# VHH binders against p49116, part 26

Target 1, 238 residues: p49116
Amino acid sequence: EGPLLSDTHVTFKLTMPSPMPEYLNVHYICESASRLLFLSMHWARSIPAFQALGQDCNTSLVRACWNELFTLGLAQCAQVMSLSTILAAIVNHLQNSIQEDKLSGDRIKQVMEHIWKLQEFCNSMAKLDIDGYEYAYLKAIVLFSPDHPGLTSTSQIEKFQEKAQMELQDYVQKTYSEDTYRLARILVRLPALRLMSSNITEELFFTGLIGNVSIDSIIPYILKMETAEYNGQITGAS

## First folded at step 1 (VHH)

Design nC6 (framework vhh_7n9e_1)
Fold by ESMFold2-Fast, scan of step 1:
Structure nC6 (fold): chain B 238 residues (1-238), chain A 121 residues (1-121)
Amino acid sequence: as target 1 above (238 residues)
Amino acid sequence: DVQLVESGGGLVQAGGSLRLSCAASGFTFSDYYMYWGRQAPGKGREWVSGISGSGRSTAYASSVKGRFTISRDNAKNTLYLQMNNLKPEDTALYYCVKGEWYDSSLGFDYWGQGTQVTVSS
């Protein structure tokens, strides 16, 4: 009954913290990343199909896929964020951390490899010139993944994923009718998202979270936030 | 200019109670999720509790669940933490945190100055 996503779900506007500091610091990077994470969770929460699955299923789905949603958001908002500049600043911070023995050389190597994979992913999406409709459906395909362990309602989740795939196909075939292989090129990018460590993403972008509080631990609270609180988080002010 | 001013800490014996307060200014208090965090001597910072802007949704770390109660008074721009059945392991500097999930020791969003809670065995 009706499309999975409406035009409202295609709009994805990241409001960056202002002013940008003269020197990039961990606060600015974490605030920018947190705004994107909150925007991504608010986007998911706004989907009627997602709401229909119920709170427990919603929490399990977002816990399983937040890193994939976040990475798609980084690619979609790379220009607005000046993501290349942020990644360069993180690399400089990691190089300094080696000298202070705050991280092992092996761990820093893992993190540097993750940054390279992230840059490669974002560059590939940019070269494909993925549009707002395509990003919305890719996020929906990722969100409605029935194959995560411990999920209930897996048949209904699969139905919503299949609906997302069909609507993406219809959109791409209509909008890019002369590019027969565009859908395949877009879909083949998705497996790379599951190879990216959520722990490393958390370390890179969310280093400023309090103590040992993980993204997994805060997800249920973000999903329960009232609309005014979401607006405050994703805009940072007013 | 965001300001968070904590009060209500002190020395208490095990099994006792304390109520912490945080006076917030410089932002629309009711629009933000608020948190209490703590840092014990020789340990990292730890999230303790959180509360939605309306006060209807609350969350607690497993170590304090059932003993601590977070609340807020939006008319007074004040956040509270009622701490019951205090244990020596609760000894820490307690921080009020504006709701952007940040650790101010690393140059992040607004943490207060903290209020010391010491629980004697």
Scores: ipSAE 0.000, ipTM 0.134, lowest interface PAE 16.4, mean pLDDT 81

Design nC7 (framework vhh_7n9e_1)
Fold by ESMFold2-Fast, scan of step 1:
Structure nC7 (fold): chain B 238 residues (1-238), chain A 120 residues (1-120)
Amino acid sequence: as target 1 above (238 residues)
Amino acid sequence: DVQLVESGGGLVQAGGSLRLSCAASGFTFSDYYMYWGRQAPGKGREWVSGISGSGRSTAYASSVKGRFTISRDNAKNTLYLQMNNLKPEDTALYYCATEDYFWGSSTDVWGQGTQVTVSS
């Protein structure tokens, strides 16, 4: 059969909401993050191999890996999002919370450690100058992870992950032939994604979600959205 | 799924005392600012008292200052409100709450409340 990903899967373009406000707020951050999450899920939905696994498996995979996909998306779109500015605004709010003694020092430490891990990850990816093709295949590798608890069709998922790894290897060896160890440097970044708490990511970026619904609870609905509704969400049109 | 369950309300005579408890689950209790609020029939919700995650900082509404004491037991995930010298105007549904889960959210989480009625 053909390649796991087509050229259309390499294109990953985030459309930010209306011009960044003078003072960042939870609403703007949540809207920006939601657009990235929707773009990431739309990207996954468009993969024929993903579709072939069926709705139940698709939902389980995305529930298991949405934080890894989202974090890769943050790294890939860091400049478009002005991620450093967003993280600075969050840090400023945490510092104000310390002064008002609204949150415990232990909680603030956990969140600050998460922010520092996220910054380190994004800086590592930027330093490696990861291109669009590499990002697409890294996302495919984390999406098709057969080792999450409760998954069905694990043998097929593993086959798709291996295919993603092989295609990434072929691309890197052909495109960056002078850098023998580039693939290894890229792949050793992936375990850090599993150390990132999905709960803290949700608190940082999705606090403004209507009704305090969890990302886990909305994933099935996002995956079932019609293309027009999905495109409206990621572009801010209707 | 955050759960807040209040208990300890009841009928008490003016000048009496009650101790309210709030059992919290589904989140790391010690990391969150907690508060007690109340709502009298036909009135809006009134903030009564708050306590930091560590328990080191407390604050009180002027109407209850000196009469009520907020405290917490982080090992038991429980918030308390000791109410002394109760007045008829303290009659209300008392609920425990946590302020917006993390940072800057306008949405608080409230329990269902426990009724306190102070007779004259």
Scores: ipSAE 0.015, ipTM 0.222, lowest interface PAE 7.3, mean pLDDT 84

Design nC8 (framework vhh_7n9e_1)
Fold by ESMFold2-Fast, scan of step 1:
Structure nC8 (fold): chain B 238 residues (1-238), chain A 122 residues (1-122)
Amino acid sequence: as target 1 above (238 residues)
Amino acid sequence: DVQLVESGGGLVQAGGSLRLSCAASGFTFSDYYMYWGRQAPGKGREWVSGISGSGRSTAYASSVKGRFTISRDNAKNTLYLQMNNLKPEDTALYYCAKDYSTLEFLEKYDYWGQGTQVTVSS
């Protein structure tokens, strides 16, 4: 059969809200993060293998792995997002909150540790100079993860994950033929994604979401959006 | 001193329309994401619709999408909710809310108005 991913799945272009405000606020951060989340889910929806699993399985997979996909997207789009500037602003806010005794020390430590893990992950990916094809396959490996609790169709999901791993291996061996250990260096980065709390990611990037809306609650709606409705969200229309 | 004052509620028959307004004061209105929420007797607060500070981005709860339209006039510090094709299940106290605009997201300080009652008869 054909490859799991095509060249169209390598293209991953984030369009940022413009301009960046002088003082970063939760709404700018949330709009930026929402655009990345929507782009990531639209990317997943475009994969024929993902479509073949059916809507219920698609929803379950994305609910289980959205934080890993989002974090890979943050690393891939770190320059476009000025992620270092956003994280620096959050760190500055947390330090000021300590001085004003507004947050518990334990809460601040948890959030700071999460930011440090995120920074380390993004720095490691940058140091490895991960390319667009490698990011696409890493996202596919994460998406087609058969080991999340409560999943059905795990055999089919595992076969797609194995296909993603094989195609990544073929790509790396052909493109970086002189670096025998590159694939291993890339793959050992993936376990760190599961150690990062989705709850803390949600607090850092999606607190600007209105009302009682959680990422878990919006996933089914994003996945079944029509292309026009999806484009409306990306451009700030509808 | 943040103040939000809702108006425009009333009694209407199913299929009818109402336009709600929220007059905001005490903060720079255009800097804040604003939303409409509602609460029916014996139920928790439910998010209805939201709008970015610039007015360019809007979002809607699935139960009202296609029937309600949120908008704002930053020159008048006013938020609006146009409600069309009203249903009995839309009966609730409707309130506008201001979110915070700084990186105080770890300590949410939402402000809500007193609300305006919407009653839809079957």
Scores: ipSAE 0.000, ipTM 0.137, lowest interface PAE 11.2, mean pLDDT 82

Design nC9 (framework vhh_7n9e_1)
Fold by ESMFold2-Fast, scan of step 1:
Structure nC9 (fold): chain B 238 residues (1-238), chain A 120 residues (1-120)
Amino acid sequence: as target 1 above (238 residues)
Amino acid sequence: DVQLVESGGGLVQAGGSLRLSCAASGFTFSDYYMYWGRQAPGKGREWVSGISGSGRSTAYASSVKGRFTISRDNAKNTLYLQMNNLKPEDTALYYCARLGEWDYSPSDHWGQGTQVTVSS
């Protein structure tokens, strides 16, 4: 029985829409976020353990955790995305919206708190200098979460999560041998992912993509995409 | 250490004009959304006008739209509010503000304020 993740699962390269506009617009933000979402879904479907769970179970897992995977992806790709600049543009749009009576003060507060939590999470990951192997295993721990309501095969999912945790521990102990508490510092960051609303993430990053269709509704189709179709989405080719 | 220092307030007659300035230091000015708020005696704080880091996007409270103009000079780290056709209702302490520190709190940083008094 081999490792849960191979070296191919450590590689996580986001290709941004080109060129980056001088001033950010909703289309660029949504296309960038969509590419990250598609990359995250392709990453998940390439894991043999994930495919072994079967189509219904693996779809339910991703529907339950896509926001956590997406947020980890935002943290990992924050520099490539210029995430701080994207968030600044969103905040500017929200401030303009309250003055135009388009959003209530309570809604602005909820969205600003979400942006703050996202920045805090990304800053904590950056300060810990989380590497590509660590991100891959953190994504696997999140993906193989047996505690979401309505899941089947929870015992098998739990075994894959335990395997992800064991392989992360082995990696960290060997690579960061002088930092005995590094694993604990990393793992205590994960609960924050569940405090972030998937509905707010959809509104901020996918406004131009989903309309009346939820991310949950498109996930099964992304997971079934052939490699050529997936590559077309991430490169902007049809 | 964020520092915001407002100037340009004063006493003016209704229908007059004033230009407020805010000198910013301690952060990369061009990366932040900036705004002007005001507080009249016995009232809560009111958002007046805001401007994006680049200066390309601006917004105004309905009470000041068409009369006030927000602008910034990123080379000088300075925020401006040009106030025209002032009304007695515009009498307030005017604050320069930067959007909050996203790595700690969404709370904004405010300057000390500059008093604007409009006589009828």
Scores: ipSAE 0.000, ipTM 0.111, lowest interface PAE 16.0, mean pLDDT 81

Design nD (framework vhh_7n9e_1)
Fold by ESMFold2-Fast, scan of step 1:
Structure nD (fold): chain B 238 residues (1-238), chain A 120 residues (1-120)
Amino acid sequence: as target 1 above (238 residues)
Amino acid sequence: DVQLVESGGGLVQAGGSLRLSCAASGFTFDDYAMYWGRQAPGKGREWVSGISWNSGSIAYASSVKGRFTISRDNAKNTLYLQMNNLKPEDTALYYCAKGRSYLLKPTDYWGQGTQVTVSS
């Protein structure tokens, strides 16, 4: 049987809104994040194994793991996004909100803790120098997670996850043959993704969504979009 | 050209209520956080309240929390401040402001203000 992922699934190119504004605002951050989310969901849709599970299962999987996929995408695209600049601007504004008594200190603390977790994750991935093939397989391992509540095709999902793990092992052992422990160092980073709140990710990156619509509510629509419509969203051409 | 025009101020007795309005023009109103600030004689400008572009995030200064309500009507490009249970210490010139960023940060785009005077 053929591989789970092809070379086309390694390509992951984010096109940022241009030009970057001098002062970051909700709409620029939301547009950038939306492009990354759309890119991530299009990546998932292009996998034959994912398509084979059917639309209902596809929707359930992406609803369960979008935050994990999005966070891996943030780490992979951190340079293109100038993610450190975006996070620094958010932190600066949150600190000013504490001083001006605009938000409760407890709420700001929760958001700050989330930003610190995100920064630590992205820094750990950068230090490991994760390549495009490794990111593709890590995203596949996250996508084909059989342990989310409400899934109906758990046996098939588990088989695809195991296939992703095996192909990652084969790749790492072949490509980084002198680094016996690289795979272990990579895999121990994944559990941190499940500790990050999807609600806080949504507040940080998607506050600019029109109509106060949740990510969970738009996922089925994004997954049903035709390629031309998807491309219109990620390039801003509609 | 950004313009902010406040109205609705006046003279009220302690315990009374007023509703302030701010008519905005010259920018896409629903793209920006908006704020109310005030300045009493001999004091610097004090932040009073802020509201995000979609009304999803609202915050108040501790001095007005529970008494004032900020709201916006994006269809009318108008910001409101409902002031209840007014106290003499609420006497000030009230300004609205356009935010620079989504995190309720005030700018130097302040209106001319509307005077609120609360008698004892």
Scores: ipSAE 0.006, ipTM 0.147, lowest interface PAE 9.6, mean pLDDT 83

Design nD1 (framework vhh_7n9e_1)
Fold by ESMFold2-Fast, scan of step 1:
Structure nD1 (fold): chain B 238 residues (1-238), chain A 119 residues (1-119)
Amino acid sequence: as target 1 above (238 residues)
Amino acid sequence: DVQLVESGGGLVQAGGSLRLSCAASGFTFDDYAMYWGRQAPGKGREWVSGISWNSGSIAYASSVKGRFTISRDNAKNTLYLQMNNLKPEDTALYYCARKGFYSLRPDYWGQGTQVTVSS
């Protein structure tokens, strides 16, 4: 069969809400994050191998890995999002909260540790100058992870992950032939994604969601959306 | 949906004690700081006490300090308020609340449990 990913799957373009507010607020951050989440899930759904696994497997797989996909998306789109500005604003708010409200000190420290880990991850990806092909294959490796509890069709998922790994290796060896250890440097970044708490990610980026909904609860809905509705969500033109 | 359900209110004589409970559901309880607030008839909400996610940080309003004790049981998703040496001015509807990350104010409130202290 053909390659796991086509050139179409390398294209990953986030359209930010416009205009940016004078002061960052939970609604702008949530809208930006929601667009990235919808873009990430639409990207996954467009992969023929993903479609071949079937609806129930697709839902379980994305529920297990959405935080890893989202974090890779944050790193890839960090400049477009002005992510450093968003994180700085959140950190400033949390630091003021520590100074004014000692009640939240322990929780604020835990959340700030998460932000620092996220910043370190994004900085490491930027320093490695990860390109669009590399991001596409890293997202595929994360998506086709057979080792999450409760998954079915794990043999098929494992084969797709191995195909993603092989195609990434072929790409890196041909494109960065002088840098013998580039692939290893890239792959050792991935374990850090599993140390990111999905609960803290949800609180930081999705606090502004209308109604009492969790990301787990909306995943089946997003995966069933028609292409036009997906495009509306990621461009704000629904 | 996020739900906070208070219980344990009732009638008590001045100098008496009550223990309030708040059952939390629909979110990861041990990820959030929690508050107790109260509202007397015809008055605004008054903050009473708060506790961090791991019980490492606790604060009280001056009016209740030394008399009330806030605690939580993360295994049971339950918040408690032990009220001792109750005074008639403690008569109010008592609410539990969840703290949001961006707001200094709570993002979710329960419906409350009535506490009435007779002189």
Scores: ipSAE 0.013, ipTM 0.235, lowest interface PAE 8.3, mean pLDDT 84

Design nD10 (framework vhh_7n9e_1)
Fold by ESMFold2-Fast, scan of step 1:
Structure nD10 (fold): chain B 238 residues (1-238), chain A 120 residues (1-120)
Amino acid sequence: as target 1 above (238 residues)
Amino acid sequence: DVQLVESGGGLVQAGGSLRLSCAASGFTFDDYAMYWGRQAPGKGREWVSGISWNSGSIAYASSVKGRFTISRDNAKNTLYLQMNNLKPEDTALYYCAAGRLYKSFPGDYWGQGTQVTVSS
């Protein structure tokens, strides 16, 4: 049996909306985030092991891990997105919105902590200089997580996660042979992804896309998109 | 039952204007993205414009950009399309649709349409 991921799954190229506005707005941020989300979900659905689990399992897995995949995508595409500039614009916009909405102190604290955790995660990945192969396998480990509540077929999911872990180990040991503990440094970063709230990610990046519904509710629609419609979403082509 | 009812179509001369309306009922209007599509005689369906639940995201097909303006009134459960500088090529049955994504075809719900005819 061949490898879990092929070279095509290592390629992860985000096309940003063009032109970039002089001042960042909710539309540009939402469109940028939506393109990354759609790219991440199309990446997942292209994996043969993922397809082999069947539609119901595929939907359940992506519903459980989309925030983790999205956050890994933000870290991987941070430079292409000018993520630091987007986060600064979100903070500015959020401060204005918070004053209008009269949000509780606890909610303000939760949102600010989320932004801090996101910045720290992206900075840690940048400091480790995570390459494209490493990102692909980290995304696969996250995708094939058997431990989310409510999942079925957990035995097969666990086997695919184990395969992802083994192939990542083989890659890192061969490519970074002088850094004996690199894999451990990478893997200890993954639990932080589960500390980040999907509800706060929705509020910061996706309000313009989803409105009063959740990303969870639209996942089945995105996974069923025809290739032409999907390409329109990720490139902005009409 | 879910209903989408379009109105405002008619016959206009090239360079003229029309405003289309879509009255929605039977679902929570402000939970859905809304969009306008059209179908010209003997041709397939074409996406025209879409708007997110809060009007924060709006998109247009290249053929109508700068001439058409989409808007919504969530208090009235109504979607609008202001069409300016109409061309004979805009002749089509215009229908509204509700979906989860403002660029997504087909939507979860769609109407029967209102005819727009632009004379050359």
Scores: ipSAE 0.000, ipTM 0.220, lowest interface PAE 13.0, mean pLDDT 82

Design nD11 (framework vhh_7n9e_1)
Fold by ESMFold2-Fast, scan of step 1:
Structure nD11 (fold): chain B 238 residues (1-238), chain A 120 residues (1-120)
Amino acid sequence: as target 1 above (238 residues)
Amino acid sequence: DVQLVESGGGLVQAGGSLRLSCAASGFTFDDYAMYWGRQAPGKGREWVSGISWNSGSIAYASSVKGRFTISRDNAKNTLYLQMNNLKPEDTALYYCAKQSFLRYGKTDSWGQGTQVTVSS
C-alpha cells in the first residue's frame, strides 16, 4: 500500500570529484562512475518494496540490472558528469589503440558500437526532456524486472513493476496532459538498455578501480553497507 | 572476472633458462595486447615485454632485450615468456597483464605472479 516511490526517491544528486583534472585520467572517470553506482545502489535500497523482497532477491535483482540502472544514471547526470567530454576522451584512446595494435579490430568495433548506443540513448533522453520523476519510475521499472534468469518471487517483482508503470502513467498523464504519446515514446527507449553490454560498461568506467573483480562480484558487499558508508562513497568522504 | 594465472617460475643457476606461461580466462584473449612485468624484492614494478593482439608488434625492456622472447597462442588463451641467459638481477615475481586501451593512468589487469629466483 501507498505509492511505490516517495518524493525522497525522486531526488538523485551526484557529487562529482573536485577539482576536475585538466586532462581526464582513469582515477577521475572511475571515481565519478563509482559515485554514480553507489548513488544508484543507495537509491534502490531506500525503496520499501525493494527491502520487502529480502536480501537474496535484492542481490539477484541488482546483479541483473545494475548496468541498466547505471546507464539511466549516466543519462540523468550527463551534464553534471560532462559525459560527452568523458566519451570523447575514450574515443580518442580507442583511435590511438587502432594505431598501436593494443586492441583487436573486432573489440574496437564492439566498444565503439557500445559508445554510440550510449550516446544515442543519452541524446534521446535529453531530447525527450525526461524529468526527475520519470527517471525515478524508469529506474523502478528496470529494477523490478521479473524476467531475469534465476529470480525467485517473480510474481511479487512483477506486481511492483506494474505498480511502477501505473504510477509513471498517472504522473505523465497529469504533468504532460497535452502530449498523448509521451509515455509510449519514453517506454520504447528502455529495450535499448538491455542491448548494452555490462562487460563493456565495466571496461569503460570501472577498469582502473576494480582490477580483476567484476561489479557483479562486489554488489552483495555494496548492498550490505550502512547508510553512512553509502553517503561517504557518494561524496568521497570515506 | 578476469583471471590471469602465471606458472613456470622456479630456482635456476645464472646462465640458465625458464619458460613462463600465463593462462588467461574471463575475457576474449585475442582482442587484447598482453605484457609481462616483474617486481624484484625492494624494487618497484618494471615492465618487461609486450605483444599486440595479433603478435604483429612486440617490444622489450632494454634490460632483457636479446635474452627474453615473448609469444602468445590465441587458440589456447596463453601468453609465454621464454627467458634465456638468466642473471641474478632477473630475480623477481613475474606477472602477466591484460593491457587496457585506456591510458588514463594504470588500467591493467594483473595476475598473481610466479616467482623466479636466479642464483649466482
Scores: ipSAE 0.313, ipTM 0.716, lowest interface PAE 3.6, mean pLDDT 87
Fold by OpenDDE, second read of step 2:
Structure nD11 (fold): chain B 238 residues (1-238), chain A 120 residues (1-120)
Amino acid sequence: as target 1 above (238 residues)
Amino acid sequence: DVQLVESGGGLVQAGGSLRLSCAASGFTFDDYAMYWGRQAPGKGREWVSGISWNSGSIAYASSVKGRFTISRDNAKNTLYLQMNNLKPEDTALYYCAKQSFLRYGKTDSWGQGTQVTVSS
């Protein structure tokens, strides 16, 4: 069996909406987030091992890990996205909402903590100077997680995850031979992804785009969309 | 104040068509995603279809996919729902709603609704 990932899977280029507005409104945030989500899903779809699992299993995997994939994508694309600016804008919008809607103190705290966790995670990844290969393998490890409830073909998923881990290890040993503990430093960041609420992420980034529908519910449609169709939708051609 | 006024409902036979409209005022229409919901007698509110601010993203409930079409005219501050091949199970009060930025805190704003009745 060939490698899990190829050089084609290392490329992860996010195109931001243009032009960037002076004020980052809900539209810009949602559109940017959507583009990243689509890119992440289509990346997963491009992996032969992923395709081999079948549509039902694929859907289940993505439903289980979309928040983690999205978050890794945020970290990877943080500079291109001006993530700090986006997060600041979100906070501002949230503050405005709080003033108007009398949100509970506990909920406000929870949301703010989530934003903090996102920022800290991305900062930590930046400090580690994670490269494109490492991101690709980390995403694969997250994608092929067998420990989610309700999954079929868990044995096969586990094999793919192991393969991703092995390839990452080989890559790190080859590329960063002088840094003996780099692999460990990278992998210990993954648990932070599991601490983040998918619901809060969805509320912060996606509520202005798709109406009162969950990301979970639209994932099957995203996975069926052709890349060309995606580009058309983003450009307003639908 | 946010105002949403639905129209276009009525009595129709199974297999028939209706077009619903929602006139929006009191907010910047093109800043918000909009959606249609419905409530059948004795049932809870059900999401039907949603559309992003620029119509770039559209979604449908599985029960109406292929039969209903959501659209909007931002210049007219109007949301539309074209309903084709109507079925008795589509009988409900249909309402349009403005999506809030956050799902918690402020509730979505919706209209009074328009009644759609599909006879067998």
Scores: ipSAE 0.026, ipTM 0.314, lowest interface PAE 6.2, mean pLDDT 87

Design nD12 (framework vhh_7n9e_1)
Fold by ESMFold2-Fast, scan of step 1:
Parts: structure tokens; C-alpha cells; sequence
Structure nD12 (fold): chain B 238 residues (1-238), chain A 120 residues (1-120)
């Protein structure tokens, strides 16, 4: 019928905690990441096709893909987040942990490889100059992934993913008509998102969460929140 | 302070041509992609054309493709839109916008616009 996404779904504006501390700490990083995660889930909630799948399917879908959505959000908001500065601070912390023998070398290697993959992904998206419409459709493609274990309504999810793919194709062919290979260059970036560990993302960005809570456990609540309720629920900030 | 100032609009007959300019100041012009948008009377805003920082990537809305040409002069901090074979349906307020690489449209700085009126 109508398009999967409207112009309202292109707008994706992250508001950072202010002021930025002189020295980065786990609280600032966690608050920044939590705001991006909430923005990403609120974006998903605003899609009529997503709403039509129902609450249980919505929760299962976001639990399966939150890391992919979050990583796309990091790439899209890299400049406003000063992501390179955040990653440099994390790397410095890890290097100090090696020096003090506080973490195993194998674990640190895994985390450093994850950071490298994340930097490469964000750099590739920046180099391709991915626009807001392209980001919206890429997020829709990963959101409406029918192939995650445990999903129901997979035929409807697949139909919405195909619709996202077709609308992205139409957009890119019309908007970047002189660049014959642009769509292919964009789409080959997506498999890298599934190779990134959600556990390592959680360790890097969400260590400052109050209490012993996981992203998986809070997803149902975030999906039901109004924007004003977000910070109090996740970080306990007032 | 970011400023975008459009000029070159006016009244023109169908089949005519106009060249719009957008003078940019308050930022490093060649670090940003630039766009032209328009808003017709009683209608929503629509994207018209975009150009990357180095003119390496250029795109047009299907409604203007083949008739409009976007260009930029980074030495003069100026964005242009050459409009040929104008139609009455091209009547709109035309505005330029600045886009950071990571967010293409909808959260950028906008100019006030320049009015284009095409009579039949």
C-alpha cells in the first residue's frame, strides 16, 4: 500500500549528555550509549509496519537485532557522539588493564578486535557518505530480519524486509543514478553487523548500567517508554 | 554562526530558466554535502537535489532530473541550481541546506529560501 518508511523516519537526532567531562568515564559513555539505544528503539516503534506485528513479535525482533541497530546508530551519529574519542578512551583503559594484569590477554584481544571492526564499519559508512534515507532503510532491513532463531510471523517480517530492500533500491537508483554500484557497496557492509558480538558491545558501552541488568532484560520496558522516562529507568539519573 | 542565503528566484514563463545561488558562511563549506529543497504553496517540503563536498556525487529528484543542474564553487562558498525548462508545478520556495556526512536531511541548517514562480 503506502511506503514502509515516511520522511519522519529519516530524522535521527541524538542529544548528548551535557557537559562532556574533561576525562571520559564509564557513566558518561553508558549514558551516551543508552540515549542512542533508546533513540533507536523509539525509531523502530514509530514504524507502522513494526507496530502491526504486535508487542510479542516487536520484543523478540528487537532483542535479536538491537546490536545491529545500535552499531548503525553509532555510525550514523559518530560525529555528534565524538565516537573516535570514546573509542580511544576505551582503548587506553584496556591497555592499562593489560599492563596491570587485570584481564586475560585473550579477552583483551577479542575486545580490541571488536573495536577495530567497529571503527572499520563506521569509517566505511562515512567514506560512502551514507545519507539519512539510506541509514533509515538499512536500519529497517536489519530490524525486519526474518531469520533470527525463535521468531514468529516470519512471513510478515520477510515481506517488510523485502519492502525495505525495494524502497532502498528505488531511492538509491533515483538519487544516485550515476553511481551504478552504490547499492551493492552499501549492502555488502551489512553482513559485518552480524559478526559483531552483542556481549562485547554491552561490555564496552553499557558497563555503567545501574544494578545487575542486561540489555536483553530491559528491551521490553524501553519499547513501552515515552522519551521522558528513558534516563530514569536505565541509568537512574535524575 | 552558520548562514545560508539564497538568491536568484523570481517570476518566469513556462519553458524558461532561472539560476539560484546559495551563499554559505560561518563554516568550512567544502567539509559538507549541500542540498536544494522546495516547498510549494499548501504542500510539504520536498528534496530536489544534492551534491557531495567535492562534487563527486550528485543526485536529483525524478521530477527535476534532466532539467535541473546542481553545482558548487568551493572557492566562493556558493551552491548553485540551474533550472531549465521550468513548469508551473516547479512553483515553490527554494531553500538550500547543509548536511553533515552522517545525517543527510531533516536536522540540518536551512536558508530562508527564494521564491520561484512559473506562470503558464
Amino acid sequence: as target 1 above (238 residues)
Amino acid sequence: DVQLVESGGGLVQAGGSLRLSCAASGFTFDDYAMYWGRQAPGKGREWVSGISWNSGSIAYASSVKGRFTISRDNAKNTLYLQMNNLKPEDTALYYCARSPKYLHFGTDYWGQGTQVTVSS
Scores: ipSAE 0.000, ipTM 0.101, lowest interface PAE 19.0, mean pLDDT 81

